# Miniprotein binders against b1l550, part 164

Target 1, 279 residues: b1l550
Amino acid sequence: MRLPEELLERARDIHSEAPSHRIKLDRVGSFGLKVPVEFKGFLLLAEADVWVSLPEGRRGVDLSRQVEAIYELSNPPKDPFSLCREAAISLLEKLNYADSSGVSIRFDAPLQDGESLKYYGVEISSIASDEIINKIRVEILGMTACPCTAELIRAYKSSEIAATHTQRSLGILEVSTKAEHPDPDKLASIIERAMSSPLRTYTKRPDEGGLVIRSLSNARLAEDVVREMIHLFLEEFGHLPEDTHILAAVRSMESVHMHDIYAERSFSLDEIRKEISSH

## First folded at step 12 (miniprotein)

Design px31
Fold by ESMFold2-Fast, scan of step 12:
Structure px31 (fold): chain B 279 residues (1-279), chain A 111 residues (1-111)
Amino acid sequence: as target 1 above (279 residues)
Amino acid sequence: DPELWRKYAEELIKRYGGEIRIIVAIEKDGKYILFAYTITSPEELELALKEIERIIRMVGADRIVITVEASSEEEAERLADEFRELAERLGYDEIEVTREGNRFTVEAERE
């Protein structure tokens, strides 16, 4: 049963009270909200998290006001980049006790794949304080082929093309910048180009054979894929501010092992350029 | 392509399993949102109905198509009735309910 709203007038304002312990909290908010967004001509249902910082002298956050902020900006649906930025700013304006706010929006992005669609994971964030930091994370599956086993089999068979094990590998690119969000389709393209081959939604046997041959001809370690992703990222997005931070990672689900192989590198554009130029 | 999105939603429902499956398609200006639920309790259904209503209102949907599958025909029909009532509350003029075994589809649109 719903209690009468008149009780709210008589009840203590718990959120504005002093807490039992004067400890600041970094993120307090509403997580897992469903919001529609417009993405590259598609109407998608995304999952959103909204939060604010909570000062040491305040017991709680007005969660209803957070939800209202993003819902108002989602009607009608708009692109997730503008929604993230505008909602983060709105949260700080509506909840003036907060030092910072953030919004993250997650969805599966459609990507044309022949006559079908395939999907890759996108998470877009904006964190507002004295400045706005825009963050984007793209995850897409591809295929890798082991060069070590390929070399052993090539030596055994004395042939140019060697058989080896192939596996699905998850490529990850995460970018944090004071500039606008990078285009996720371009990030997904970088990941796929760094892999031995992309994955397909639908293939017939001749197409599958070609994909496998491509993978075998471009055998790559997880370490190779991460380095190639970084190289391709610098070619495409080297124009971003020098303090832009990037995470490049690959998780290879090794078909011959019960465990995965993982490789990653985090860096700023300034850091990686100095490293490359010094070697 | 709304047909492709419906097929994708059906694949997701099969993958995750569950006793009651709800597939929702919402249309606005020829664009579609597709999403699905696996319902295991009446409480989950109540939350799903509220969420579906909020999304429909937020989008300003011209047409909605909700497909319900349950273990029994009686259960699926009861759930379809709930969605038919939702469509009526949202002001849709043309509402049709179709049945195919344990699958009921509620289609509603503004004239």
Scores: ipSAE 0.301, ipTM 0.652, lowest interface PAE 3.8, mean pLDDT 83

Design px32
Fold by ESMFold2-Fast, scan of step 12:
Order: sequence, then C-alpha cells, then structure tokens
Structure px32 (fold): chain B 279 residues (1-279), chain A 112 residues (1-112)
Amino acid sequence: as target 1 above (279 residues)
Amino acid sequence: SEEEFLRRAWEIAKELGLDEIRIIVAIEKDGKYILFAYTITSPEELELALKEIERIIRMVGADRIVITVEASSEEEAERLADEFRELAERLGYDEIEVTREGNRFTVEAERE
C-alpha cells in the first residue's frame, strides 16, 4: 500500500536533516543486491554492494537513488568491470554531498574443465574519489605436494619418483590499480600454473590418479607457489602502472597437520622490480 | 502453478533430509549464457534456490536451459531432476531430455 501523496509531500526530508551527532561515516549504502552481469559470453547473477561517504552534517543517504542508479546501468546487462566503474562514478554525480563512492561485485566465474565447468571466485571493486582505484581478487583451489616429505621418502626408498602427501591449497591474487581491472581468467591461470596441479569440479578414479601423479612430479612448498605466482604475474601484467599493488598468497591445508600453512607477499610493481634487479 | 511447484519441491526436500545437493544452471538467450550454481545443505536453501531458478528463467525468457543436479544419493538427484523436467514443461519448453551419469542428472530443455 502507498501512503497518500499529499502526506508524503508534506513530510520532512529526514535524510537532509542534521544528525544527532555530527560524525562523518565512511560507507553508507545498499549491500547484497542481486544484479545480472555479462562475463565472457555468460550472463551471471552477481551480488553487488554500493556505497557513498556521508558528511557529518547530513543525517542519511538516498538509498533508493543508489539502487536505481546501479539497476539503470545494469540494463541491458554489461560486463562487471564497466558496471563497477560506471556505477561508482554515477553515484558521486547523483549524490553530490558524498566525497567518495564505491561498488563491489562478486560472482563465481566459469572455467571449462573437460566435459564440465568449474568455478573460481571473483570480487571486483571500483572506488571513486579524487581518482578511481580498481581492485580485483581471484581465489581458486588447487593441489600441492610436499617436496620435503618427498625427499625423505626418496632417500629411504631410492626411487626416482618419490611418494609424498598431497593437500588442497587456496591460491589468492589481489590487484589494486589506477588502470583497468586485469583479466580474472589470466589471474586464475597464473594461480593454477603456479601450483602442483589444478583441482577439478569432479573426478573419476582414473582422473584422481592422474592429478596425484602430476602433483608428485611437480612438488612445491606454499612459499614456492607464491614466488612462482609473482614471477608469472610480472611476465603477464608488468605493463601496469608502477604504483599498482599486488597481494599474492597461498593457504595450504596440510593433510598431516591440524592447522594450515600460509604464505603471502604484498608489493607494488616498483618495489618488486627494484628487489629482483638488486640481486 | 509456481506456488504448487515450490510446495512440492519443499515437501521432497524435507523428506530427503538433505546432506548436500549441487544444482548447476545454464540458461541461453540470443547466444548469451547465464550460469549459476547452488550448494544446498537444508530444505530452506532448496526452496529459495528453486524459486530463484524459476524467476531467472522467466525474467530472461530463455531459449534453452540446462540444469544439472548432483547429490550423494541417486534417488535424491533423480527426484529433483524430475521436478525440473516438470518445471520445463510448465514453462512451455517443447524439447526436453533428461540424462544420467552416476548420481548426476541433467535436464536439457529447448523452445522451438
């Protein structure tokens, strides 16, 4: 039911009133919106958060204008990168009291895996203020095999191909840049290539044997995986601005421990190049 | 009706006492694809997923749909696949095929 129009017209504009306490808020918005996006020929149902900053002298944000802005920009469905960037800019234009805005879009990206599809996690953000910062985070599961245990078993058995334990590992690449978002498929590929082997959506027993054998032939520490991810990243994305910030991380779910092993490195392109060239 | 479909699906879910069910949906419209997936561990999650799947198919006006159901039990997967076959019939799809591979069932439906 709608309230009478005359009553609504006479009502106070609560959002524009002074608040009880004059405190600025960093992020006020609509979170968990379902938005269709077009990604590499797929139309995906993504989850979006939209927000703006709220000045100390204003009580509230026009939430319905935020929702309307992103839905207007999502019709027809467009790629999540353009949607993210355009919506962040549009929010600042439509809500002139804000000094910053942001949009985050999350979805599971499809990746061909034999006769089936597997999925990896993608989160894309654009934050607008005096400049625009674009962020992307990719997470994908893979497999690693322990080289230390492999060497101990090899020494004991004098075999050329050592037996060792394998475990699931989560690879993470996060990029923050003033340039356009990197291609998430390429980020996912970097992560998978750095691991001992990829993990499939489903496997039959013959496929499982193959993955284990591949892992054993390419044993890597979590530390090895992170270093390889950084190396591969620089080969493929070294053209990004020097102030681009990257996080590379691996969380290995060790089968012989009740805890995980974690390795990470944060860096800017400028600092990593200086580090590599100095040695 | 849509409400009757959801009620039937809900009763099946309650009976099954779901441990884990995976539903993968691929929808095609004008050469573009919608892809989304669910991992379901409760009857409440199943009811919401089924309602959302039907709403998305109707919203898109999809020319072709492919729904894959995987469950720990062959019986669970088969019953859900049958519900999706009935949904496709109700939505006016002319060509419907159900295929099985172990505990995985795929429902493909297309409009002529």
Scores: ipSAE 0.000, ipTM 0.142, lowest interface PAE 19.9, mean pLDDT 76

Design px33
Fold by ESMFold2-Fast, scan of step 12:
Structure px33 (fold): chain B 279 residues (1-279), chain A 113 residues (1-113)
Amino acid sequence: as target 1 above (279 residues)
Amino acid sequence: DPRYEELLRLAWELYQKGLDEIRIIVAIEKDGKYILFAYTITSPEELELALKEIERIIRMVGADRIVITVEASSEEEAERLADEFRELAERLGYDEIEVTREGNRFTVEAERE
């Protein structure tokens, strides 16, 4: 349906009207937009969310202007970090009633694994107001092995060879910072190094045996993995601003239980350094 | 747009006869890089939105090659959708367009020289 421009000009601007209830909304926007991005030499189809704050005196947000803003910045496809930051800034410039804006972009990132590729989850965000806060979340699957069961079997069998159950575990690192987004490949590497062993997209039978043996030789509790992730993170990214916030977490999909094990720690760089220094 | 009128008519006919799932698989190539995505469509509104989204993504990427596979409950319905994508490829300036069929599945492959 096409409407004449004269009718559009005469129509009420509903979005600028007063709402029925004078309540501020924190995030109003367009969610689940498909946008192509270029990431480390790959062309990927990402999902984007865009939003702005809405003041208590305004009924609605111009959603079409939000969608146009990110689409214009996505043609041609660009890296998702620049797209995220530029779109968040553009939203504030285009929608002057908003006090803040945000953009979130999600995609599966390819990671070279021998002769094949595997994928890990990435979500990046930029939230703009008086400052810009950049957030990145990386999720990657790996393997963990239970040290408690290993110790019980070792004691029972008087064996020097550790035996225990293994399970898939999801490692999570989330970083919020006023600096540039951390490199997601480095975050993924930290998670994998903290695990008992990584998972591969394809393994031949000899390689499968090697992964199992590595896991058994490097048995770790979910709690151990989280602590190791934090340690490795501080080695790689300890230079970030003191008020950088990190979430480190592991969800272990237990093979011998009907439920999962979960361990996490949230902290600022300032907080964790003081904690470590006091011990 | 005149092209969408015939597609809407087809979608309306499917809606009135009972909704079978229409599956659309899209592969796009640019400079040797690929993206793949899919739709399972159960309503005429979903079909219209999917078509607009597919065109938008192709245009944004500036794709060198596109491969669109459509599958429907009837050969006639799948063929009509494939014809719409063939017309889209022609309008987007693709020089080499081939449509192939395997039962109720049609694939439109288009590329620039």
Scores: ipSAE 0.393, ipTM 0.695, lowest interface PAE 3.1, mean pLDDT 81

Design px34
Fold by ESMFold2-Fast, scan of step 12:
Structure px34 (fold): chain B 279 residues (1-279), chain A 112 residues (1-112)
Amino acid sequence: as target 1 above (279 residues)
Amino acid sequence: SLEEWIERALRYLRENGIDEIRIIVAIEKDGKYILFAYTITSPEELELALKEIERIIRMVGADRIVITVEASSEEEAERLADEFRELAERLGYDEIEVTREGNRFTVEAERE
């Protein structure tokens, strides 16, 4: 049975009421939605967040319309870049009281590793207002080797043979731009090339020895890796708009310490080019 | 294979000593696979999980599904096996097979 029209007419519209305090909220929405996506020929189950801004005079958002916006665009599954952008635009169209909307989609991206696959983390966002801003964050594990310990051991043994401790390091690149999302595989490649060596899903003993030797011959501090990531990023993506913002970071899980080492730099393309040209 | 992925997922959950209802869902579409899992500790969580599973299957338009459930008891497994069989029927699958063993069951369904 449907409710009588008289009851619906008399019912309070809670979300349209004035709030207890006249304060604007920046992000109000549905977080942790599971949506299937198609990524480079793979079917993946991604996690999505959708949100809108809430004006100071309105008590709440229509959560059903938020969920509807992304679910309609996810059937059938599509690429997460188009889904992210189109859902953010749809949210503003469906919720006209909002000044801005956003969508974030997270998944583990497959990357070919010889005859096997490895995975790296991807988070894609689109934030819509009078313009659209696209954001992508890529996280991938690699290997670093300490140059300080290598030099100490070389000096101690009076030998040219490099020896040092190695550790896993998490490389992070985050890009916010008015242009299309950068290709996450290219961002992952930049991170891996900046490391002492990449990690492999499967390594035979001879290949494992080669990986270690490459790491030792390319010993890098976390600070070195961040600088190299920025250098490589500028070579690949320096054509993006000057107001593009980048975060480059490395978290090194130090094998000789009980704590991690962290290095990062945030910058705009305009800022970093001026800095480099002044040196 | 899907069967190998399901067994690996269940082994992982058992090794962590979780005494809850465990659900492993494998979905196949055009030779591609999605595998995801739930650990359920309440009836409310189960209801939400069932709705989410149905939604994902419908969105994907899956050709084949394999749902493996490890319940707290044989009685719970019997009840849930019927619920998941009914889910597969509602989703329009023509070939539905339910296999039971103690407190564990698997529902395999595909379109002909």
Scores: ipSAE 0.424, ipTM 0.737, lowest interface PAE 2.8, mean pLDDT 82

Design px35
Fold by ESMFold2-Fast, scan of step 12:
Structure px35 (fold): chain B 279 residues (1-279), chain A 112 residues (1-112)
Amino acid sequence: as target 1 above (279 residues)
Amino acid sequence: TPEEYVRLAIEWARREGVSEIRIIVAIEKDGKYILFAYTITSPEELELALKEIERIIRMVGADRIVITVEASSEEEAERLADEFRELAERLGYDEIEVTREGNRFTVEAERE
């Protein structure tokens, strides 16, 4: 059924009505929008969420204006950092009843892997209010090798050759800052360098042996990987504002267990510098 | 290529058993491309997918599009392929080809 335009013009504006309960909502919006972006010379299809705060006296948000804000800025496709920041600002401009707005854009980022490509996860957010806070989360798989089992086997066999179980581990770096978004390729690099070995898209047997040997020679606990990620992050991004907040985490998919091992640390740059300097 | 990705996605779908409407879209602009797909289980999902596909094509300003439709019913797949052919015509593509392989229809459209 199609409704006449005259009826639509006379219809109540339900969204501007008073709600049943005067309760503020933190995030109301359109989630799972498909938007094309240009990333480092690639055309990618990203998934976007857009939202605004809703005051206690208003029943609903103007979802059409939310969608319009990001779609207008996505034509033609642009880099996801500019898109994220500009769309968040545009949402506050278009929806003046809102106190804050946010945009999150997710995509799989290509990363050079020898002569081929591999992909890692990126989520970029901008949250606008009286100020703008930029967030980025990078997730990439790598390999870890257990030092505990290696030591046990060494003691038992009196062998100089490392022998232990290996597993896939997911490294996570999340950064919240008032400065520009950090380069995700650099964050991915930090994660991979902290691991026992990176994962490859394709390996021949000699190359596969090399990765395994590298992992065995660089056996690391999930806790070791998190500490190394933090150390490498401070070397690369220590010049960000002191109130920059970081989450560093590793989820190890243990090959000898039916469960995962998880290690995490959240900190501000100010906090971590004081902690390291006290030792 | 976009065509190779579409073919791989369809081969995967056949191995898993096609019982619903599947739409695979490849969009190319200046030698760059994106690939995305839909599994449709309701008429309202179909209507939303059609609108989203058109929006993405317009945003990208695509030079070439390849849309593959697969359904358990040959007649349903053919009707949907015709709808994408009409969309390509409406968007100003001047070279449009529709090909069929069983219950799978592919609409290729490009600007010269």
Scores: ipSAE 0.386, ipTM 0.693, lowest interface PAE 3.2, mean pLDDT 83

Design px41
Fold by ESMFold2-Fast, scan of step 12:
Structure px41 (fold): chain B 279 residues (1-279), chain A 112 residues (1-112)
Amino acid sequence: as target 1 above (279 residues)
Amino acid sequence: SEWERLVEYARRLAEELGAEIRIVVVIEKDGKYIVFTYTITSPEELELALKEIERIIRMVGADRIRITVEASSEEEAERLADEFRELAERLGYDEIEVTREGNRFTVEAERE
């Protein structure tokens, strides 16, 4: 059943009314929208969140206008970076009572791995106000090998032959900048190069011996991986504005423990450069 | 009585438990594919899923689609097969094939 148009026009505009309590809200929006995007030649189904700030004197947000803003820009599918930036700007233009807007888009990014594909996690955001801040988070699994156990086994055998345990480790790089989003493939590459070895897909014919030997030859603590990720990040992205903020982290799923090891560092580019120069 | 309490408890649980429907959608455009899924526990969720599926297919301009549905019963599968066939018709596909096996059906549709 559809209500008569006259009734809809005579109804109160609830969203524009004063709220029961005059409190500002930071983010009000539509979360978990499915939008198709084109990423590096692939069609992917991404999940998007869109929001705006809500002033203390306004009861609600027109959610339909938020959804329309991103859907109009998603037809036909486009790259998620342009979609993210353009949708955030469009939200502020369409919802003039808002002080800020934001869009986040999440997807699993394909990465060529020999004859097969592997995937890594990507979340990008654009937050618009008097300026635009772009954020990207990349997560990818790799392998680490324990240097402590390797040294114990070497000492025990009194030989150059060493063995140790290996485990999966999740590497994380998060960047917040006023510049354009960094290329997620480059961020994923930095993470993998900092690990003892990358992971291969299970659909590819296994060379398990080779991967284990590579990991054993490049044993690293979670702390080592985080420091290497920061070093490699500065080499590739040191040109970003000095107020760019970075989070580098590793979660090691230790094969010999029932718990994980975690290491992280948050920093701005100006902060880390001063720290490195003082040492 | 304890029996009356048990009956009321069972009735309340049945109202909170819905029939589960699993939907797998595959779409193709120019040799590229998207795959996504739904778990449906209510008629309202099904209606929303159908609208979202239609929107995604239209946005992509998909050349070919395959939708596989696993329903809670054979009777439900029969009813839903017609509904998904109508979806493919609304999307303008020229060739539509519906196959059913028990509580599962697949709708395959493409443009020539």
Scores: ipSAE 0.456, ipTM 0.729, lowest interface PAE 2.6, mean pLDDT 84

Design px42
Fold by ESMFold2-Fast, scan of step 12:
Structure px42 (fold): chain B 279 residues (1-279), chain A 113 residues (1-113)
Amino acid sequence: as target 1 above (279 residues)
Amino acid sequence: DEYRRLLEWAEEIARRLGHPEIVIAVIIEKDGKYIIFVYTITSPEELELALKEIERIIRMVGADRIRITVEASSEEEAERLADEFRELAERLGYDEIEVTREGNRFTVEAERE
C-alpha cells in the first residue's frame, strides 16, 4: 500500500531547513543498494553505497536524488568502474549543496580455476570533489604453512620431508589513487603469488597432494606474505603516481590456535621507495 | 477525507505485523547470464522493499527470463504473493508465464520471445 499523494505534496521540506546545530557531516547517503553490473563478461549483482557531504547550514539530504544518480547510470548494467566514477560526479551535479560525493560498489569477482570458478572480494570507490580519488580493495583466501613448526619437525624427525600445520589466510590489498582503478584480477594474482599456495575450488587427490607439498616447500609467516605482496605490487604497479596509498595485509586463521595472526603495512609509493633504497 | 484514508492504511499495516516469515528466491537471466538472490523477510517493511527492488532489478537488466519462488508458512500468503509476481510479469511484458505449486512453495516462471 502507498501513502496518498496529496499528503506527500503537503509535507514540509525538512531537508532544506536549518539544523538545530551548525555542524558539517562528512558522509550522508543511501547504503546497501542492489545494482546489476557487468564485469569481465559476467552479469553480477553488486551492492552500492552513495553519499554526499552535508553543509553545516542544511538539515538533511534528498535521498531520492542520490538513488536516482546511480540507478539512471545502472540501466543497462555497465562495468562497475565507470559506474562508480560517473555516479560520484552525477551526485555533485544533482546535489549542488554538497562539497564532495562518493560511491562504493562491492561484489564477488569470478576467477577461472581450472574447470570451475572461484570468487574473490572486490570493493571499488570513487570520491569526487575538486578532484577524483579512486579506491580499490581486493580480498582473497589462500594457504599458508608455518615455517617454525616445519623446522621443529624436521630437526626432531631427521626427515627429508618437513611437516607443519597449514591454514587459510586472507590476503588484502587496498589502493587509493588519482589514477584509474588498478585491475582487480592483477591485485588478486599478486596476493595469491605471495601466499604459500592458492586455494582451489576442486582438486583431485594427486593435485591436492601436490598443492600441500608446494605449500610445505614454500612455508611463510604472515609477515613474509605481506612483504612479498608489497614487492610484487611494486613490480606491477610502481608506475602509479607517487602519492598513491596502499594497504597490504594478511589475516592467518591459525589451525592450531583459537586466535588469528595479523600483519599489515600501509604506505605511499614515495615513502616505500625511500625506505627500500636506504637498505 | 485524507485522515480517514490514512487511518485505514495504518490499520492495514498493523494487521500485517504478525504475518509469518517469507522466503523469496529470484533468478534473472539475460543473454544466458544469471543473477540469483534471496530474501528472508521478517517484517512488512522488508516485504515492500523487496518487491520494489525485485521489479527494479528486472527492469534494469532487461531480463529475458525470470523465476521467482515464494515460500511461506501460510499457503494463503504464499499464493497471494505468487499472484502479485504473476501480475508483475504481465506488466513487464512477459508472454509466457507459468505458476507452479509444491505445498507452501509457489514458483512463477516467465519469459519472452
Scores: ipSAE 0.342, ipTM 0.662, lowest interface PAE 3.4, mean pLDDT 81

Design px43
Fold by ESMFold2-Fast, scan of step 12:
Structure px43 (fold): chain B 279 residues (1-279), chain A 107 residues (1-107)
Amino acid sequence: as target 1 above (279 residues)
Amino acid sequence: SPLEELFRRYLERGEIRIVVVIEKDGKYIVFTYTITSPEELELALKEIERIIRMVGADRIRITVEASSEEEAERLADEFRELAERLGYDEIEVTREGNRFTVEAERE
């Protein structure tokens, strides 16, 4: 049953009414929207969330206007960074009662792997208020080899070749900045270089012996990987504003345990530079 | 058996799988729905149409699979009508068992 549109003219505007309790809400919006984007020459289907702040005196937000804001900017598809930023700004313009707005866009990014492609996870956000804060999170799988078991086997067997267990590890870099979003391919590269070795795709003919030997020769703890990621990040992105916040983390899916190993560090560029300079 | 009867009821509830391929200038996206309610189906149809329009797709391929051949065919007809409304010149519907594919191209 479709209700007559005349009822819309007679119905109360629930959203503009006073709420039951005068409490401000930080994020109210539409989550899980599918939007097409163009990323580095690829057409991808991304998932988007859009939201605004809601003042204590207003009962609800105009959800349809939020959806309209991002859909209008998604036709035709554009790069997800411009879409994220422009949609966040558009939300503030369309919803004048809001003090802030935000947009997050998630997708799997293609990455060249020899003659094939592999994929890594990307989530970008733009939060608009008196200023714009841009966030990006990159997740990519790599391989690590345990240096502790390698040392134990070396001592036991008197071998020059480290024998140890290898496992998949998920590397994570998250950046929050007033500057433009960092290039996710560069973040993914940092993560892969910090690992014992990268993973290969099934569609490629892997030199498995070479990958294993590289991993064994470059055995790293999750803690080692996080420190190396931070070091490489500073080399590539040290030019970002000093109040830029970074999260570097690794989740190692240990092949000899029923649990994962996790290591992380959060910091601002100002904080980490002072810490490093102290030593 | 009780398990066999539960599976029969599960399939008889009209669970539907939809696979959508949208192509523009040699680029494409693929996404899938598993529909368990009429409300989900209505939302999926609207979302599919919106994405096709946003992309300005040159070619689309929508595959529908259901427990009932009649239900799958009915949905395939709905997608065929969608392709006609979107202005596709060449529309083909093919069947393999309980699976129907609607292919539409405008170039």
Scores: ipSAE 0.547, ipTM 0.774, lowest interface PAE 2.0, mean pLDDT 83

Design px44
Fold by ESMFold2-Fast, scan of step 12:
Structure px44 (fold): chain B 279 residues (1-279), chain A 108 residues (1-108)
Amino acid sequence: as target 1 above (279 residues)
Amino acid sequence: DWEELARRFIEEYGPEIVIAVIIEKDGKYIIFVYTITSPEELELALKEIERIIRMVGADRIRITVEASSEEEAERLADEFRELAERLGYDEIEVTREGNRFTVEAERE
């Protein structure tokens, strides 16, 4: 049953009323929206959050205007980076009481793995105010091998043959910048190159042995992986603005422990360049 | 008492339902799945599925419904068949394997 139009016209505009308490809210919006996007030739179903700031004198946000902003830009499906930036701008234009707006889009990105595909996690956002800040987070699983156990076995056996335990490790790169979003495939590549070896979706017996041997010959601590990720990031993305902020992290799911090992470093490009050049 | 309890449960909550959706546009695919345990969640999922199909402008769709009740799965399959008709698909096929129904629709 629909309410009569006359009744709707006479209803109070709740959203524009004064709130019970004059408190600003930083993020008010619609979270968990399903939005189709096109990414590098693939059609993917992404999950999106949209929000705006709410001033102290306004009771609520018109959620229908938020949903309209992203849905209009998603028909037909488009690349998630343009969608993210354009939707954030549209939100700020449509909801003029807001000081800022934001859009976050999450999806699993396909990556070629021989004749198969594997997936890595991507979350992108754009936050609009007096300027636009773009953020991207990439997470991908790889393999690490313990150098401490390798050295112990080498000494014990008086052998040049590498032997140690291996485990899955999650590599994380997060970038916040006033420039356009970095290419997530390049970020994923940096993470994989910093690991002892990448993970495969399918391997035959000879290939599986080769992957393990490769990991053992390139044994790395979580700390080593983070430092290498930062080094590789600077080679590829050192041209970004000086105030670009980066988080590099590794979570190692140690096969010989009941707990994980975690290593991270946050920095701006300005900070890290000064640190490296002082050495 | 078990019979009365079962009737109340079905009337109020419905059986657990799994809906798998495959959408194709210009040779590209998206696949997504719903696990539904409430009537409210089901209604929202149905509206979302229709919205996504319309936004994509899909050439082909395949919707597979599995429920603990054959009757519920068949009802949902019929609803998706009607949806495909309303969206203008001219080739619609419904197939069954146990309590799993698949609705496949395409434009010619």
Scores: ipSAE 0.333, ipTM 0.678, lowest interface PAE 3.5, mean pLDDT 82

